# Designs tried in a protein design chat: VHH binders against c4kar8. Part 249

Target 1, 263 residues: c4kar8
Amino acid sequence: MAELSTPSPASPAPLDGGRGDELEKFTLRGARQILQLLQDLITHRGLITAHTGGGHSFMTAVLKVDEERGRVVLDPSPDPQANRRALAAPRLTCVTQLDGIRIQFPLVGLGEGQDKGRPALFAPLPAEMLRLQRREFYRLQVPLAHELSCLLKAEDLARKPVEVSARVIDIGAGGVAVVVPTGAAEFVIGGTLPACRLALPDGEPIELDLEVRNLNRQTQRNGTEQLRVGLRFAALPRAADTRIQRYIFKTERALNAKARGGL
Short names: E, the ipSAE of ESMFold2; O, the ipSAE of OpenDDE; V2, 0.75 times the mean of E and O plus 0.25 times the DockQ between their complexes.

## First folded at step 14 (VHH)

Design pa14 (framework vhh_7pa5_2; at its last look DockQ between E and O 0.18; V2 from the best seeds 0.00; counts 0 for: pae E 2.02 > 2, placed apart)
Fold by ESMFold2, look of step 14:
Structure pa14 (fold): chain B 263 residues (1-263), chain A 125 residues (1-125)
Amino acid sequence: as target 1 above (263 residues)
Amino acid sequence: QVQLVESGGGMVQPGGSLRLSCAASGFTFSSYAMSWVRRAPGKGPEWVSTISGSGGDTSYADSVKGRFTISRDNAKNTLYLQMNSLKPEDTALYYCAKESDYWGDDLYDSPFDYWGQGTQVTVSS
């Protein structure tokens, strides 16, 4: 009979194009970790999108893991054309999510067969699986045309309240970066700015508290001095977080559609 | 944390009706399209119906058109599926599924990011 241990192959290609070294810390390669993650997908009845190439995909689920044979067993699609594409594809890229963690893994060598008398798809266990938390990964560069702004409630040198309208240059789940004219207010790293207002396109401005994280002085093309201020969201309510994520999502889709469509 | 809890499943005779509910929490419900997906015995997941965040746009799989109606109550954070003229082939585990947040330009698309444990619908004599 064959022994359990086999040598590992040389370093595989990255799971996602162009991000391999950035994603390495989120990539599982241990057989035990991979088996456990696949079992978690089975337990939670995970809905998986399987990409077959050429913009085609179908919905599937992991039915079981056959550890003895080193295989994963998937539902076939109810669409016979999707199954034909899957079987013809050199690689199936499976994507799902578990508790806000994106999970992605390749399957190669997909075949058809029967599992307990029912049609099923089979593949060797993946050599790696990506687990990625979105918050660790993404910051949106805000398009200038959106004129996204944040009203800062800060203090001047005399410790008097001042309001500064700052242009937002990037935004993520944890904060924003803004630019203001030099001297518009006094900012101190670690300081808090209570009751600021972030103006998003959809609805009323979000009232939120901000913490100053960094300060960088910059000179614009016209010679004007400005200050780039990195701000962290403090105690962000769930509703506000959802609105920010929705803005990021819609803007990403719009920018991606323009890039793909040539608009 | 996002939670989706389906209910309203059960056993019913052919020709009968059921109304499924999905209680949503942990996200701004009205901002997302919502779907029903089902898994029949021995088959993979099958899309059933989708409703837009506002509720103004609906779509259905051909197999359920005219028999099923998707709706939502955004004040109660609840998604519904009214199922009429039920047939044995409608027997399945029915999931409530949330439209995905977008993940970067260089990542593969995923239509759903959260779903419930499902509610069982059984149509038999």
Scores: ipSAE 0.544, ipTM 0.840, lowest interface PAE 2.0, mean pLDDT 82
Fold by OpenDDE, look of step 14:
Structure pa14 (fold): chain B 263 residues (1-263), chain A 125 residues (1-125)
Amino acid sequence: as target 1 above (263 residues)
Amino acid sequence: QVQLVESGGGMVQPGGSLRLSCAASGFTFSSYAMSWVRRAPGKGPEWVSTISGSGGDTSYADSVKGRFTISRDNAKNTLYLQMNSLKPEDTALYYCAKESDYWGDDLYDSPFDYWGQGTQVTVSS
């Protein structure tokens, strides 16, 4: 009677482990690296958005890095209420960009004081800084020679389903910007457009869900109004992601070659 | 590479006027909203004004409403800020900023992805 040892169910690998490892590659923890990056933000007069929680944020900038005291000095908000929220917050999440790269870092232990007789905010140096070249942030401008289109499944003002063929003006790993005629459909920021079709030059259209992230009305020189719609890929199959990335890479290479006089 | 270069700053007396310019390159200028942000001594950056890509929509901070006018020439890839009735409190470094198209899933985002080095505006008697 051989006791069939029931294989112990493999504990699901914490889903957080893989994303954590990927983020770790982009996380600076070295004191020198952190100092350098903060100095770079000063040099470039970086505009920093400091998030205090609860959906509240304010703009700030690094004034100086005090290495001796191990602290960073920030501009206070011109809004006293924002400063109060900042000081009450257990943590600030600071977000900025440098050379198109997103930078994020936490500040803990915020205090107020004066720097050279001017109001300032003080915090210990961040323990870590995330530098994410999110490919998702890079948007390739689609060459006019490349006719990328996206069939949007949207609704009109009467909530009647409509299909709108939109020209893709830029594309990245995270989404597309498209242009549609004004009045072609009603778009709501945060709304999802299901089962849209993105047409790439290399094959069949990609079916995907899109989330509306931005709306910008544009008046053309001819007086016609167009609507630019920023769309995020809400659910992108891996195969589709690969195709999009390939397209971007090929196109960039071609553009760079042309710019170098190679065509 | 995206470049934003501000110009037109200077010293002016209270009640005076200045016109700032921002030359943009490295992206489709007309496709993006543009903003002016200012940073005064002892104060963090403050949003001043925004204009849509087409120029059809504009918005202003209450502090500058009725005095400042944002405009753009998309043919020249140039953003402008006409500043009238200037006050000492308008003294600041003025930045041209490109609004970000990236609306990440993250609760934490920056409204701007690129900005210039700024142009200094000083309003002093």
Scores: ipSAE 0.803, ipTM 0.924, lowest interface PAE 0.6, mean pLDDT 86
ESMFold2 (binder alone), look of step 14: mean pLDDT 81; pTM 0.802

Design pa15 (framework vhh_7pa5_2; at its last read DockQ between E and O 0.39; V2 from the best seeds 0.64)
Fold by ESMFold2, fold request of step 24:
Structure pa15 (fold): chain B 263 residues (1-263), chain A 125 residues (1-125)
Amino acid sequence: as target 1 above (263 residues)
Amino acid sequence: QVQLVESGGGMVQPGGSLRLSCAASGFTFSSYAMSWVRRAPGKGPEWVSTISGSGGSTSYADSVKGRFTISRDNAKNTLYLQMNSLKPEDTALYYCAKESEYWGTEFYDSPFDYWGQGTQVTVSS
């Protein structure tokens, strides 16, 4: 009998992260790496959310990896409608966290069956898995309405002290980005701005030292030039860190609720 | 480091009661919603109940409404589940789970970032 080449199943869709190239260094593509990470999820009883599209999801876990058949086995949902949506979906996006590390992987070609007499869902092993640490990645875009500001204690061209009130445009665990009018002060990458004051909506301003990490000049629609300054928190006290994280958390929840509300 | 330690499980007869506790450490407990999740023998994980950080808002799976009560003591960093009118179908390993940090709209939601090892509840006639 003549041997015919069997077409491979369609390649899994790329991981959803919104910033594909920026996520590449966090993407596992090695077969052994993927198998090991799936085994870690089994060992630690990872609680997985499987997104089926249309805003629907269900909770599951990896029951086993069938390496010989090249497939992963998942718990079905107790909700029959969730299982029907999963089987009809062209792709599941599975997400979980292990010790605060985000793990995300796509499954395509999902089918139903039995595993040792219990109902189960089956899919080919994912071709990629995303592994992210939140601490190093996340930056909250600050809503304009908050008018979040940072008083910078900087120097002018003559090396004389000057204070500049700068609008904060994003904030994360490790720093802020601000905008200032061009020429308001002289900033040098690597330079330190001691005793700046970050004004959060609640409580007293936070005194903190900032280090300049990047500079970018930009022109506004009205022709006004601004300088975007990326600033790292230096020597951040624990109490200040807690207040910053609390602001980020509260603002994220408020922004997420508004966006999901569809108004 | 975040730690969640469940206790209070055991064997009870149908119709009995049990109170589970979850001791939390390594994070600001009052800033996060907390949940109970259970895993019955031979079945996958199932959400049971959630309580807001302040304790002012609660929600329950339909299968436990009216029988289970979630609560928290933010001064003691402890989450509780009062389980009344227990049924054999409530037999499971019960975990407490911490609300995840938000990851932004470009990331799919992953509601929990930490959970405990669980405490076994067995309801048998």
Scores: ipSAE 0.626, ipTM 0.861, lowest interface PAE 1.5, mean pLDDT 82
Fold by OpenDDE, fold request of step 24:
Structure pa15 (fold): chain B 263 residues (1-263), chain A 125 residues (1-125)
Amino acid sequence: as target 1 above (263 residues)
Amino acid sequence: QVQLVESGGGMVQPGGSLRLSCAASGFTFSSYAMSWVRRAPGKGPEWVSTISGSGGSTSYADSVKGRFTISRDNAKNTLYLQMNSLKPEDTALYYCAKESEYWGTEFYDSPFDYWGQGTQVTVSS
C-alpha cells in the first residue's frame, strides 16, 4: 500500500505577490514601525480584510496591540465558520488602507481567546508590513464595453483539465483580475496556469502563463457567488508586455478625455 | 482628499427606526458603489448593505434584509441607511465605506479603500 504522500500544503503565496526586491523599499520590518502602524490602524478604526486562503476572507479590525506580549488582537468574525477557517489557515493575509496607502501584512500562529471578556483573535506581531501607495500598484478598471477576457487553463474539482473564459475586470503591468463563476474551476494561490490566452481588442489573443496570486469570493447582489482571481503575468514576452501597456495607456487616456467632456 | 462622514446614529428602543447619513467628498461619488459596514464589540466588522454608483442596484446582509434600506443622493453626495424594526443585535458602530477602485492582481484585495469614523447605533430597551 504505497502511502500516498499527501502533497505538502503549498506554502502560502508571498506577501509581495512575487515582486521581490521591487517592494522591499515599501516593506516595514522595524518593530517600532510595525507597532506604530498597527496603532494607527486602531486609531483610524481600520477595516481589515483578512484572507484565510481558498478564496475565503472576512472583515476584521485591530482591537489592540499588546507590546508586552508581542501580539496583536483582532476582532473575530461574526461568522463562526470564518473564524474556524482563520484558525485553520497557516497564514492570515490582512489587507487595509489608511489615507490612500494600502497596507498588507501577514499573521501567523492565530489563536482564539478572550479580551476583556469578549471573543477575540490573537496573533504574534507581524514580522513585516507592506505599505504601498496607489501609484505603485495601479490597475486599470476595464470598461465593460471592451469585453476583455482570459481563457484560463485550469482544473476542476476532479483535477480534470478545464478551460474557463473569465472576464477581465482590471489590468495592470503585472497582471489581471478576472471573474470566474463559482465552481467552474479550482484555483490555488501560488499555482501556475500555463498557456492561457488574454484577449485584447487590438488583435490576436496573447498567450501567457499566469500565476494565481489571490482569490476572493464575492457574493453578488443577486445572491450569486463569483470568484475573483488575481493573476500575475508569470512569463510575458516583451511584445506582449508592450501591447498590454499600450492598451492600458490608450484606455486610460480615453477615459480621462471622456471625464473631461472631450468625448 | 476622500472624506466620509457618518451621522444619524443614536439610542433607540427595540422596534424603533433610525436613518443614517454619510456625506462623501473628495471623489466622484456616483462612480462608486457604497456600502454600510457595522462593527460591534466581540463580533467584529460585518457587511450590512451595498448600493451601486447609480443607485440602481442594492444588496443586503441576511440579518438586515427587509428591515434596512440603503439609498443615495448623488446630487448631494450622500449615502443613506434607513433602519427599521431595530433589534438589540443591531447595536454597533456603523461605517460608510467606499468600494475600492483597485483590485490587486499581485496582492490580496480589500473591498473598501475609504471609510468614515462611524456613527454609533444603540438599540436598548
Scores: ipSAE 0.864, ipTM 0.953, lowest interface PAE 0.5, mean pLDDT 87
ESMFold2, look of step 14: ipSAE 0.596; ipTM 0.856
ESMFold2 (binder alone), look of step 14: mean pLDDT 82; pTM 0.811
OpenDDE, look of step 14: ipSAE 0.382; ipTM 0.761
ESMFold2, look of step 23: ipSAE 0.599; ipTM 0.863
ESMFold2 (binder alone), look of step 23: mean pLDDT 82; pTM 0.812
OpenDDE, look of step 23: ipSAE 0.727; ipTM 0.917
ESMFold2, fold request of step 24: ipSAE 0.542, 0.604; ipTM 0.832, 0.861
ESMFold2 (binder alone), fold request of step 24: mean pLDDT 82, 82, 82; pTM 0.813, 0.811, 0.810
OpenDDE, fold request of step 24: ipSAE 0.858, 0.829; ipTM 0.951, 0.932
ESMFold2, last read: ipSAE 0.476, 0.588, 0.563; ipTM 0.817, 0.857, 0.846
ESMFold2 (binder alone), last read: mean pLDDT 82, 82, 81; pTM 0.816, 0.813, 0.809
OpenDDE, last read: ipSAE 0.863, 0.860, 0.856; ipTM 0.952, 0.955, 0.952

Design pa16 (framework vhh_7pa5_2; at its last look DockQ between E and O 0.39; V2 from the best seeds 0.00; counts 0 for: pae E 6.1 > 2)
Fold by OpenDDE, look of step 14:
Structure pa16 (fold): chain B 263 residues (1-263), chain A 125 residues (1-125)
Amino acid sequence: as target 1 above (263 residues)
Amino acid sequence: QVQLVESGGGMVQPGGSLRLSCAASGFTFSSYAMSWVRRAPGKGPEWVSTISGSGGSTSYADSVKGRFTISRDNAKNTLYLQMNSLKPEDTALYYCAKESEYYGTEFYDMPFDYWGQGTQVTVSS
């Protein structure tokens, strides 16, 4: 009676593997490509946010690329404390955009010095640069005539469940920005809003989970305060993604046609 | 496509005044906070001022408080920076910057997602 050894359930592949593969197609590793992209940032006077860790960042820019020495030269922060943090950081995460495309790249081995008699930061050329095409991060400004809304399932200050109808301001593949009256609900960055409903013009509302990513208070001219909430799509079904993409594409086309004088 | 075009820069003596303008297009201007950022030689970019989408709220860096005034005309899709009592240390390339739309990304966020080419302000005797 041969004991059939039940195959041990394969450990779920770390979720990190699939996301890594998706990002790989947007990652530049070629030296020439990296140099060109850095040069383009110089040409366009691109502003860079450099993250030093611990929630700290400072604004910088590429001053020049030194190909001979294999280094990039950056503007130092006007804040000496930010520069100290930068120099102490094992890695900088630099974030910028060019032509609406988000660019992210790491810098390691940061040092300080002088360039043409002026203070500067120096780092070896990045080994890789991530160039994220617009589709994932592009936000369509929703025309007022479309009246897109999102029913948010949130909590009030007493942690009582409340439903808030929010106007959608912009929409992209990754999420939506909505406006709600101040005090309508309590939102926490990083918090999840389960079983929300996004209403698109083309059919039934989409049920989805949302993650709060940004909160901005806005005061209107009339003195009324509104809260702008940036929301990420959490676990978006494929069918929903397709509908959202279709809506964005159709709307963009219509807006572009109108802009060209096409009635 | 989002476009921001700065203008109004130039050379001025210490104590002088300039008014910068930024023409915005390609987005709902009134829906976003707008900012001025400056980049001085040998210094990294520095935040100068921000105004809310409605124009009802403004903020300033300590270095420019009482001297600079940010304003906007949403009907004209234009951002302004009135600069008075200019100092040599105000010499910089001044950028108009749009509030970032990068909400909820798995990546580090930028405070601004679009900016112009900048307008040069030089304060020199």
Scores: ipSAE 0.497, ipTM 0.800, lowest interface PAE 1.0, mean pLDDT 85
Fold by ESMFold2, look of step 14:
Structure pa16 (fold): chain B 263 residues (1-263), chain A 125 residues (1-125)
Amino acid sequence: as target 1 above (263 residues)
Amino acid sequence: QVQLVESGGGMVQPGGSLRLSCAASGFTFSSYAMSWVRRAPGKGPEWVSTISGSGGSTSYADSVKGRFTISRDNAKNTLYLQMNSLKPEDTALYYCAKESEYYGTEFYDMPFDYWGQGTQVTVSS
């Protein structure tokens, strides 16, 4: 897909919403676990997105952990405006990924200073770190032969109801990504699409409420323009979740079996 | 199992050229924008360049415009960075990065959800 403009790079957005109780089981609060995870980020040269609020973020990395002073030390941004926003923010939400595991942690009390004569940002060690296992965040790339689709109950530019049949390109425990023809409907980040229908290969379509999380214009090989829509499942019933996880498991197992049989 | 493997780094004299490659697997490559990011000694990560999923749109940091060219081959699932007129300031570890599904809008600060281990580029006399 061709984009109208290509902005500068960014990293994963923070997890939000009404999943707070569900996320507690993935939250590290032990000092030793937190120190080890931060050290792993240093060792693997992890790229971190630091969110300052108001939709602003900048890219950084953990330089080191100062255990004696209880501090984490970050690279400052090459962009002075990003550094000023970070220092003004009451909270810096850091998001990254290590070997398919999503990692998120807050930093409060961010300050500027020097580390061995070089500019640096520092903050107290985080009191908690979210470590979301790959399978809790995993997105299966849907094989083309499966032809999975989702019927979207959306609106046009005049806010009139429209139904759009969208091809599902990936699916996970928390949502799907779909593609639709450019202009088929108006999608707004944070908007809700009630009573959509997800068609899995076995059984009746699943009725779901969806939330729009991201949008990206794409151009297919034949030159056709389409819109990629990232959708989150809202209030997913347990029966629907079971069917989705079963589909993912069966499909992963089939794909892995083919990979093991080939060279 | 998303995997990004960078190659093509090395040592080069100022004014020289290098071509970096990034082999991608485990996702539909053509569906995502791809970027190069670098980390120089003593500095934080710096965005270098982004190319759209189709390859129809490109963007560059001011520090590399006119010297670097990003491209992709969607049939081979490979991202490239042609680096010409290299300067000592270009010395860095260069990462290939995939657009994240969790970025709020695709028109501002492209999000990443996967990156490689990087390939070292060293420009010295």
Scores: ipSAE 0.060, ipTM 0.550, lowest interface PAE 6.1, mean pLDDT 80
ESMFold2 (binder alone), look of step 14: mean pLDDT 80; pTM 0.799

Design pa18 (framework vhh_7pa5_2; at its last look DockQ between E and O 0.21; V2 from the best seeds 0.00; counts 0 for: placed apart)
Fold by OpenDDE, look of step 14:
Structure pa18 (fold): chain B 263 residues (1-263), chain A 125 residues (1-125)
Amino acid sequence: as target 1 above (263 residues)
Amino acid sequence: QVQLVESGGGMVQPGGSLRLSCAASGFTFSSYAMSWVRRAPGKGPEWVSTISGSGGDTSYADSVKGRFTISRDNAKNTLYLQMNSLKPEDTALYYCAKESDYWGDEIYDSPFDYWGQGTQVTVSS
């Protein structure tokens, strides 16, 4: 009577592990790299958004890096309440950009003091800095010569299904910005547009779900109103992702070649 | 490449006026909202004003409301800030900033994806 050892159910791998691994390749942990990046932020007068938790944030900037003391010096907020929140927070999440590349880093152990007789915030150097490469967040401006379109499945004011052909003005790995005529459909931020079709030059349209993330009304010079809609890819098949990335890469290369006097 | 170049800063007496300009390139200027941000000595950056891509919508910080006017010329890819009734507390480095179209996947965002080197405004008697 051979006791069939029931295989112990494999503990579901923490969902956070996969995203963590993908982010590791973009995470700087080297002291020299961190110092250099902070110095770059100073050089470029980087505007930093410091998140204190609870939906609160304030703008700051790196004033200097004190390598000897192993600390970063930041501008305090002009809002005293923001500074109080910052000092009370166990962690600041700082977000900024350099050349369109998102930079994120934590600061812990924030204190207040003076730098050269002026109020300043002090924190130990971050242990890590996330630098997200352009590929994931870069938005390619779609050239007029390469018209992309997106067929949006939306609803009108009466909640009647409508299809709207939208021009894609920019595209990235995470989504597209499109322009639609005002009144063509009703869009709600956070709403999902199912079974939309993104037309790329290289083949059949890609069917995908889109989430509305941003709405901007624009009035053209001719007085015509247009709506710019920022759309996130809600569920992008891997094959579609590859096609989009290929398009972006190819187009960027072509634009760069043209800019260098190629053609 | 996206470029933002501020100009028009200088020294002015209290009650005076200045007009800042920002020349934009490397993106479809009319498709993005633009902002002015200022950084005063010993203070972090402060939002000043925002204008929509079309120029139809504007917003201002309370500290500058009624004194400052943001505008844009999309044909010239230029952002402006008319500053009237200037005060010593308006002394700052003024940045032109492009608002980001954040796709919202991250809990932590930055409102701007590009900004210039800034132009210095000094209000002093």
Scores: ipSAE 0.789, ipTM 0.920, lowest interface PAE 0.7, mean pLDDT 86
Fold by ESMFold2, look of step 14:
Structure pa18 (fold): chain B 263 residues (1-263), chain A 125 residues (1-125)
Amino acid sequence: as target 1 above (263 residues)
Amino acid sequence: QVQLVESGGGMVQPGGSLRLSCAASGFTFSSYAMSWVRRAPGKGPEWVSTISGSGGDTSYADSVKGRFTISRDNAKNTLYLQMNSLKPEDTALYYCAKESDYWGDEIYDSPFDYWGQGTQVTVSS
């Protein structure tokens, strides 16, 4: 059984779809910044979810930062099994939010002990922490039933103008990802596609300029080849931005309601 | 800005009852599931109960089933926890917590994005 090795104990878990490179610009590595962010979690009584792998997690909180010993002190779980899983795990992936900013950091070398006579969990300070603004990062997975499309004004292999109707697979505040058939057009990273048209369900398509940010060739399980194109919105009019944000919010809430039986 | 303010805590004898409230503002309250989480002395946070945005679905930790009832009034943007048959082990600081916005399957789940400062419940003679 050929598998990728697990990440280094100090590294965050990799993201599917190549988004790990995208996270690099949100990664804090300065010791003082890390200490301050952990202290902020203490001050705001941050509720942290610690993921141990295998679909298991437990809730915890940072009790204190021990700067002298270079370690963070966490509450143990009230569930003894969760504590045993945490201590057996090669790493924890800790996740929380602070004022709507998502915070993620690995802990390795977790041990148990006492803090002022009370049970506690201990780990060395993380070497890195992620701070993510939702607006910069979040991408709604577009339901197939919505059939969102974007008309791309691109060029073929002979550099002749071509229009490609591309299915939108995800959408966020700053852009979309689309799929196109292999060979439908030539795309280059950094290239601009002027006067494209994004079709939302509520009204006329939005005319906008798009910048190609990434390209991923994909072979579907049935052998079909397609190209996934990551596109950034150029200077977006306020009205267009409002329509996009409204679509995202409404769709996200509808999906949550259906998943929970009509919430 | 999102604000969650708990109230209704206090001291009560074992077997007694208490009702907690949480006033919510700064978001569309009815669009989100809400939870109660408690932190007992010397222990980490423990999930207590969750209610769906509409109020139609509820769930409870085993330790409180049959004794606690979560509810919400979406017209008043208020979450409630009715606590009956209280035991000394229910002594804790109780927080209301908002279901987080979804961030994607490629990122580890973070179930809550906002919580209040909590209200203290003490069960003693």
Scores: ipSAE 0.609, ipTM 0.864, lowest interface PAE 1.6, mean pLDDT 85
ESMFold2 (binder alone), look of step 14: mean pLDDT 81; pTM 0.802

